# Designs tried in a protein design chat: VH-VL binders against Small ribosomal subunit protein bS1c (rps1). Part 8

Target 1, 263 residues: Small ribosomal subunit protein bS1c (rps1), of Porphyra purpurea (Red seaweed) (Ulva purpurea) (p51345)
Amino acid sequence: MTKNNESFTHRNFAAVLQKYKYDLNLGDIVAGTIFSFELNGVLVDIGTPVSAYLPIQEVSSNQELNNFNSLNINDTREFFLLDYNVESRQLILSIRRLEYIRAWKRIRQLLAEDSLLDVRIKGFNKGGMIVNLEGISGFVPNSHLNNFSKNTSSTNKFIKLKLLNVEEKSNNLILSHRRALIAQASSNLIVGNIIEGVINQITPYGLFIKAGNLKGLVHISEINVKQVERIPSQFKIGDTIKAVIIHVDKKQGRLSLSMKHLK

## First folded at step 24 (VH-VL; from c6 with heavy chain S56E, light chain T94K)

Design k5
Fold by ESMFold2, last read:
Structure k5 (fold): chain C 263 residues (1-263), chain A 124 residues (1-124), chain B 110 residues (1-110)
Amino acid sequence: as target 1 above (263 residues)
Amino acid sequence: QVQLVESGGGVVQPGRSLRLSCAASGFTFSEYAMYWVRQAPGKGLEWVALIWYDGEYKYYADSVKGRFTISRDNSKNTLYLQMNSLRTEDTAVYYCAKDFYYDFWDNPGAFDIWGQGTLVTVSS
Amino acid sequence: QSALTQPASVSGSPGQSITISCTGTSSDVGDYNYVSWYQQHPGKAPKLMIYDVDDRPSGVSNRFSGSKSGNTASLTISGLQSEDEADYYCSSYKDRSYWVFGGGTKLTVL
């Protein structure tokens, strides 16, 4: 006999625990010892007289790992207290939910520390690159790939990234190769210094140059182009140019350059 | 569901000012460049302004330079157009639009999603 | 001030293919690949049909295709349907960082 009303489920859970005088709430993380394997689940001793059960579908967030091979009788570990089944009189546990909570905790910590990460490439779409971080799917927009070529042969290889935007509610995990590259090079990126590179892209608002794995923008306001000339008539993709570093934006991962200040 | 809703249009006399707003929802507003585009009654489309996702660069059509200012408040998911010294030729439906690509920096896109527009009429 | 030239109108019968031209200059359509096409039904906002010269957004019929040659971009609509009757605008990003639209083309489906 199950109920669709979550508030009723919480009242039944509270009533059971009040009878046994335990201070447990749905959503708690509890320690437990595995003591029996069943066909579709595992019995766990969490230190209460109420039976606790881990269903097979709650073993891992990776459905290929939803088996009992990683679990042993007498293993002691933590579980998420997911629900209470009134018909079976069992507390329902989850490792899958615990892994999810811990993955997002680690992700928020990595963001706060502004960590440089090695992240596995899972694939590509038109807008960018799909990655896996802590078992959570993440995305690197094309603008944050710099000159990294999208190639199916790079699937499962690692790329250096930094976290850019993290929102758990929307499962929005955005990462940046551009920020990682700037961070790695930042001690050598001094405002006023000259950088040499090749024109990689010409746009109506400026020139993007490649210097090694770095990409920088020479904005149109920072080039000397005669008023009547088209930008592509004066500059070609593949041309080598010199430019002065005028700004390094570590937060956005952008390198701003000027050709007006070469004297 | 991506939505853009313009507001602030109305009837004003030449030389006066108006401020348009565009409320955005259903996407991460702070990650996309935004546009204003206008359409005079019975006429074609005219680009008015562009602002980068972080507000660093702003660009204007020659017809509005020095009179109009585009801005954004990423904490409120709102795009603005301050229109000063209005002229009768500024009479139009004003649309806001989201760029197709993330952040614009090295990948300019197109006018992806449009609002429904707000009418500005400049007359005596 | 439109910098792009489109025919004022074009017509075709259901099932026919039609092409709308958009002629610019070397400093926009010629030099760059930031050409896009918009469909506008009366009283409605424009809808993006083609971007980057020849790419379609998700949800746009493959009956719509784009191309360019020299300073002229083209929108081709194959297998005309009555729902295609609308105004069509091209746009291009242009040197010195501004966008330009064509004057628009009224498509009538006979």
Scores: ipSAE 0.643, ipTM 0.850, lowest interface PAE 1.6, mean pLDDT 87
Fold by OpenDDE, last read:
Structure k5 (fold): chain C 263 residues (1-263), chain A 124 residues (1-124), chain B 110 residues (1-110)
Amino acid sequence: as target 1 above (263 residues)
Amino acid sequence: QVQLVESGGGVVQPGRSLRLSCAASGFTFSEYAMYWVRQAPGKGLEWVALIWYDGEYKYYADSVKGRFTISRDNSKNTLYLQMNSLRTEDTAVYYCAKDFYYDFWDNPGAFDIWGQGTLVTVSS
Amino acid sequence: QSALTQPASVSGSPGQSITISCTGTSSDVGDYNYVSWYQQHPGKAPKLMIYDVDDRPSGVSNRFSGSKSGNTASLTISGLQSEDEADYYCSSYKDRSYWVFGGGTKLTVL
């Protein structure tokens, strides 16, 4: 909706409210009682002379649930005042928008708590994992999937994740499996302890080792690499390596390891 | 919208120093690796430097190693390039770029978003 | 830093399909799937067109596609349009060098 259309809608709505001396605004949460079903929506009494209308498309944030099965005559509930239809002279309500608002509010709370979350897997793409949290679509980048194997059979299952980034304005929800794993193992991850794992990836900047479900990085600076030799020349995928935990970054879910500190 | 804005370019004499800045907005700056890439006039692109999301690790092209320093202030959403001992061959438009992926880990990304660049001219 | 090898120029007519090659070594294009392609119009900053060999960022036309065989990555532009006239650069992660670019290819739409 262009700024101009929004302004027009607001003006019309304001005019109607002024006429009836009601103190309602678009964007308000209002209580209403369902009193009639129509073909494409529900009529709701919100205490105004103008009837309110809940379109079927606004019944749920989930498109599959955009039906009237959850609604009954004489039900009283909260609605979001979405718009004013000038043609029908009806206030347009939304449950979908209300759910959306509440979902993000909950997500913000979860972010503040930094809790471990059970999140439903919706699918995968090349970039990562698609998930659902509180009805909001989220994403787990590959970099934060740790050693999780992408498998379509995992769809609709739940996975333990932590929030990484929340941006409501951009509808961006980023989660991390890596952070979750680190959090779960935190009591056992003590700086100075020796950990044993298997090299699962070799990069020019270090060795990634898998220790159980955890992934740790031995940066090249923490490896005794001969000046002339590449890391791949000294190490192979599948090699078992012992390393010392030198840093645990819970915020990013990063486990830093060192082979130089081995006594 | 993701935006990167470079600044600090100008004309300098060989041997002098210059500091470039890149102001980032529209994304969580502290969670992405950042890059400097340069392009000499009429020439191709050349990677200059990489810095991890937390600034812990820095990498440089051989052509600038020992002379340039990449750094970042995540509290200010700003990337820096300190250029010392400048040479005529350092003359270029300098771009800052955002990595495509969260956190430089096991999947290096690409130069996802670029700034408009700032011109550095090193001449006698 | 050693650049990846690209043809200096390619040309095509509107509606045609063209391919730009990017040849590296086993230490870059061959061993890694971290190949990216960038479009640059005159006087403008580069734009990411392809990453991870064959993935497209959001907003990039599906006319652009990437592939790799051996040590050679390829950018294919189908349904060539006048707006596609630009310089194209490939890039790859490389052992010891981290990132390298190709020399660039000038695409002319005839």
Scores: ipSAE 0.497, ipTM 0.780, lowest interface PAE 1.6, mean pLDDT 90
Fold by OpenDDE, last read:
Structure k5 (fold): chain C 263 residues (1-263), chain A 124 residues (1-124), chain B 110 residues (1-110)
Amino acid sequence: as target 1 above (263 residues)
Amino acid sequence: QVQLVESGGGVVQPGRSLRLSCAASGFTFSEYAMYWVRQAPGKGLEWVALIWYDGEYKYYADSVKGRFTISRDNSKNTLYLQMNSLRTEDTAVYYCAKDFYYDFWDNPGAFDIWGQGTLVTVSS
Amino acid sequence: QSALTQPASVSGSPGQSITISCTGTSSDVGDYNYVSWYQQHPGKAPKLMIYDVDDRPSGVSNRFSGSKSGNTASLTISGLQSEDEADYYCSSYKDRSYWVFGGGTKLTVL
């Protein structure tokens, strides 16, 4: 929650409310009617003798939308009671905070449902993909992009993702493409089945196999590797490999494969 | 903020056992591989052990293999190092560290965040 | 486990650029890009400065940079400052050894 820099005292607020016998608390969602526009905000009638004020910066969770274009005189809507400005003797309202609260509430619901989500790609950085879910900026780490090519052309497109980590307090929203792909392919991912794919990455600890749009790991323990030989000496990127599915971690979107169980 | 707090260090005699703990907070513990790294007094860093996010795979330095066991309880956000048959050369500050990446599968990450360390002294 | 090879010490004056080398083998630094660098001040835990050869964690000064050529990774510190005085360790993932550290380099700012 963005701290309002306006002078606020809980005592003053409480006193005002007591004086007028209103049962309002900071943090409440209140209904109000916009009745006047000011230079830097909007006056809102919330049914109290104390006028309410919506600063322009509190109009939206999206800074680009912090303007009056979406607001009209006589509009009645809900506001978050953010603060009390002692100097102006106004209650400070926020749509931004309200949207934020609702967004996270929705995200928590989505997390509980563990559903596939259509999420808008907002861009990319070195660490992964930036996305938007319910107005909240989320992140898909590279490790969870599962061979997704970072391309600016993908910006503003939608991608199927699943939630990976949700931490409202830290405003941390992590999603996974890998997890989504595993979920989508779940019916076909049966432990014991043979899968064929192409080695697309070789690590000291195993081989990554691309099978369709899925990525699986053949851990070194599941490879017949000679003690003296290195994995890169025995395998090359591009090699076709058959492996047995030995584990499917749907939570993390991880597919574990074995080459030892092949008959 | 990410925080790792080691505990369990102390003075022990050779041949004895000690169990170290590392309490993790500020991140989703179960998503990251975890490490133990030690540093003998006045010496350099030595990797001790690695455990994958789910505990499925464990790796050890040759110097501790067969004697030390790394484990984790993801429900408690805690990393452990069971040290058996301790030797004088095991004397060190033991650090737990978080892997840089969300999972160890795709990228063997670096030691991203370190705890403050806990001193283990093995002396007769 | 054989440690990666680092110079025991390096020194530089404030404002200068210094480089610390980390020499390994094809089974670690050479064939993989899993080199990381750590800064350690006396009595403190190490801090990750560089990972994946040349990537810098958030919050780490851009004065720190990493590179690799052949079996040698390098940490370069530009615009040397007094606070940079510390021990620096390189690390790499290694075949069958998993993680290995260099012997450490003491950086003195003159």
Scores: ipSAE 0.534, ipTM 0.785, lowest interface PAE 1.4, mean pLDDT 90

Design k5
Fold by OpenDDE, fold request of step 25:
Structure k5 (fold): chain C 263 residues (1-263), chain A 124 residues (1-124), chain B 110 residues (1-110)
Amino acid sequence: as target 1 above (263 residues)
Amino acid sequence: QVQLVESGGGVVQPGRSLRLSCAASGFTFSEYAMYWVRQAPGKGLEWVALIWYDGEYKYYADSVKGRFTISRDNSKNTLYLQMNSLRTEDTAVYYCAKDFYYDFWDNPGAFDIWGQGTLVTVSS
Amino acid sequence: QSALTQPASVSGSPGQSITISCTGTSSDVGDYNYVSWYQQHPGKAPKLMIYDVDDRPSGVSNRFSGSKSGNTASLTISGLQSEDEADYYCSSYKDRSYWVFGGGTKLTVL
């Protein structure tokens, strides 16, 4: 929401465009030439009698880059037609919005390719890892952070991730370290093979096994547990166990293991 | 925002069957475990059933085991509870609830978001 | 399923601090940190207030806090307000992959 929302009416914009017989619409991508710098923005010639204005806050999707350092007089580039300010009688432009559109387009492409991505770590919260992909803020939930220690020293470093969920309308970008690890190890993950790992978590529904950088689950149904005994009585964190790979879910990055199929 | 809407409640006679539905929106339904919890009139909360995100595993309270079936259709963002052989003691408001943690695997979560519930009355 | 044990009722004056206990066994509250607390106003659905013993969901007041010692979990409400008057339920995971609730506690603000 731009500070200029209060001065915008679609009707006034349409009237101005009609007066000058230009076929422009809000939301259009237009070419323009920067011709003057103002205190809080840039004047842009977009071929209309009405001046176009690029506010400083619309220069970049990254707030740290909302300055005029990347812009020069007589530079010609594309802009997003964001709004019309009735008071100033100026068309409001945005590079920020344009970058946003292009970023999501790229993200959709990356989703289709389902490739491993180098993604910058921006920080951590209780729920997971905050990352940046193509200028868009993304999130890696804890459940998808396999054997990753959340430490501040990792901030601004890159991590291999895969996309998990992409929803542009809600600005929801979810990524997975777990999927990335499975993808990297996929050639070595064959159903029926035996894997050795260490129990790193015991839950009422199963054992989580750390095998290298991978995490697998031995569900309680895949454990030979005596009906009268509790799982914690038979297993301890730190125990080394062998299990058979019974399922590899590359889509979710899940490794299912069984202790029943061990000969 | 996350929203859960239960439906299918009503008045039935003992021994009959009823199917409840829970329509989910505002989150990636297929990535969360879902629950049914019930509350008899003037009584406390009772966990009824759990289903994993992919429907692979299902768990039931002893009081409903063998009679109730939890299921889900991730393509429709809908949770179901098939209730067979209903008893008078099954009379309750039935709530569907979303698990707190994303992707039920590493961390089983609490009952994060609840629907408003649907009343099931079993009476002669 | 054995329910967790809660006091039937607790009361306090505005501004005071009250604590609600939830006592289980080694097979639920004792062995696992999967204790949660729910607030329920009359005619409304329950609301999650505390999860994983002492974590608060987004939007829940910092007046609510959780703790655990042995087989007993506790919900503490500081700076008691009239709006806090409700039923409170504890819950925990239990062995064999099932969940249990406490009997509920009615909190009255005097």
Scores: ipSAE 0.451, ipTM 0.759, lowest interface PAE 1.9, mean pLDDT 89
Fold by OpenDDE, fold request of step 25:
Structure k5 (fold): chain C 263 residues (1-263), chain A 124 residues (1-124), chain B 110 residues (1-110)
Amino acid sequence: as target 1 above (263 residues)
Amino acid sequence: QVQLVESGGGVVQPGRSLRLSCAASGFTFSEYAMYWVRQAPGKGLEWVALIWYDGEYKYYADSVKGRFTISRDNSKNTLYLQMNSLRTEDTAVYYCAKDFYYDFWDNPGAFDIWGQGTLVTVSS
Amino acid sequence: QSALTQPASVSGSPGQSITISCTGTSSDVGDYNYVSWYQQHPGKAPKLMIYDVDDRPSGVSNRFSGSKSGNTASLTISGLQSEDEADYYCSSYKDRSYWVFGGGTKLTVL
């Protein structure tokens, strides 16, 4: 709907509501009773003289569930007041939108709790892993997958994740596997302790060490590298090294290690 | 849509200071490393500075090291470049750019999205 | 900082395929797969065309492809179009220098 059409719809809706002296607004959550099934939607009594209509497309956030199987005559439930159809003179309701609202509410709660989450894997792309949390599509960047192997066989399985960033307005849901791993291992990750691992990645800015399921970084500043030598000349992938834990960033799931502080 | 908007450019005399800002929108700013890249008039691109997503690490080109400071305020979705002791050779369009990957910690990315640039002219 | 080496200019006719080379050293292009390519039209900001040697961002035409052999990365543009006329820059991560750019290549579509 063009901005103009939306404005027109709102104006018409307001006029209709004024006529009937009801204090309803688009975006409201209203209670209603299903009283009739139509081919493409459901008629709902919301206590107004204006007919309310739930399109089949608005029955669920899951497209596969956009059917009437979960709805019965005389069922009373909450609906989101989505729109007003001027042609049919019907209020358009949505369950899908309600589910969306509730999903984000739950996600916000989960964020506040900062708990480990069991999240369903939906697939993979070049950038990372696609997941589903509370019906919302989320994303785990490659950088937060640690040593997780992208395998199609993992699709529809569950993985332990933690929330990284939540932005409802932009529908952005970012999760982290490495945060989850750090959280799970937190009792064993004490600053000052020595950890042993295998170099699994060499970058210009440091060495990535795999210690179990954990990934740690020995930044170049934490390596006794001769000023004239390159990191790749001194280290090889597969080398076992010991390092001291110098920082544990639980918020980002980052383990910082040092080879300089080895006693 | 990802958007970067540079500001703070202008004409300054050698030895003076200038602070550039880059306002970011359309993405989770705090999850990406950010860059400054400059281009002198009629010349090529030159990397200036890099800052990690959390500001923990900062890196500079040798040409600006000791004079320029990159910083960020994640709460304001803003990247900064403090330029001190400006020289005539610092004259350029300054671009801010977003790293391609989440969290520079794991993998360095490319300059994914660029701002429109802001012109800095250092002249006597 | 030593820039990567690019040809100053290349040209091609519409429909042709052209390649732009970017030569570095073992400390940049050779040892790492952090090569990227940027397109810049006059008066515009650069646009990322290729990253990680041969990956293409969403929205970039499949006519653009990247490769690397030894210390030389290459950008290939197939089915050359008039709109491809621009400056092209390669970039790579470099030991101790972090990011370096090539000198740029002017592509002319004849």
Scores: ipSAE 0.461, ipTM 0.764, lowest interface PAE 1.8, mean pLDDT 89
Fold by ESMFold2, look of step 24:
Structure k5 (fold): chain C 263 residues (1-263), chain A 124 residues (1-124), chain B 110 residues (1-110)
Amino acid sequence: as target 1 above (263 residues)
Amino acid sequence: QVQLVESGGGVVQPGRSLRLSCAASGFTFSEYAMYWVRQAPGKGLEWVALIWYDGEYKYYADSVKGRFTISRDNSKNTLYLQMNSLRTEDTAVYYCAKDFYYDFWDNPGAFDIWGQGTLVTVSS
Amino acid sequence: QSALTQPASVSGSPGQSITISCTGTSSDVGDYNYVSWYQQHPGKAPKLMIYDVDDRPSGVSNRFSGSKSGNTASLTISGLQSEDEADYYCSSYKDRSYWVFGGGTKLTVL
């Protein structure tokens, strides 16, 4: 956003505005009225005697929308005060930077509300699913997809997610389908109830049981067997089993099951 | 960017205790399982302990079970190993490592990123 | 007691391919696909080279490949280079949530 010479740029900007007695700072959000189109940008009146300019590259965070078709003469709207161009003696505005700021503000609000979201699928990689939330790229790790099938036919469709981790500085936006599924099902997941499902994964520490979109763990300590040395010799993928719900962790999106408490 | 820094090693007599720490940075510590792995001088690697990302489950090698305790403080991004009743055969460089996969729930992985290690010497 | 068996050493000339074996049991290498391989240069921490039997982390050369058959996993290094000279360890996750390592293989580049 800003030049590596930020202090020099800020001092030059402040000096110009002090000459004209206005209290504007780089990084302010200002209201302005579009009054002229130029070849590579738009002139904007922000209520100061200095000229303000919106370059075409600063119109949108979406590169396909870096054109003037969405802008009209005499439209009043807000702009981000990005920079000052010494050569042209113009204040440089940005809508793109404003969109970014507002997207992250909305994302932080959604995290604080623990909101259940419908999020657009952008694609997949080896580690998980890539999504788009508020124009920001996000990631759903494989462990947080549960039984969701990764295929190209689901690209641009929507999936229910919850936010897990949000770090604007590192551009890190992590989401979870697993947590969303548990939240949606929580009124029906009663500790002590019996659930029937199929073994979908056998691990050194237990069995993962699939019941619809839900996945639960039967830890090896909850398996009623005399010998557990070779778990795959006693249990097979696809076997149907019954287990008792012993814990529902809505925060972590986990379902804990036991085969020792059946009645 | 991912970094693990072990500390707390030193020279101790048999039967004494020592506590190791591993400071983590550059990743979301609370979402990854963590390991201790050791290497005696001139010898190979030996797994010591595993703790799940939220601390719910802890697992130990038979050689240390009952004497060592793995723990974590996710608010401080720190992994610990409490070593009690130390023996001369516990002499090793102790590494912490993070798991390769996010959260270790249904996706066990590998020893992805390792610290540089801290030396523990148990001698009479 | 459930250590994985590796040859103590292997050698090869630059440009050759070499293979390091890692033999376990049905309760680890046989039953599960959680085999990983580590490179360790003298005085350094190990580096992950292969995970999940045959996958490479980002930044690891495609000269390194993994496979398994039955209870034996293999690391193959093609186009051998002098900097590949190091100790190599296999590891496997196994029943009762234990990790085991092989004894290590010293690779010498002639």
Scores: ipSAE 0.644, ipTM 0.842, lowest interface PAE 1.6, mean pLDDT 87

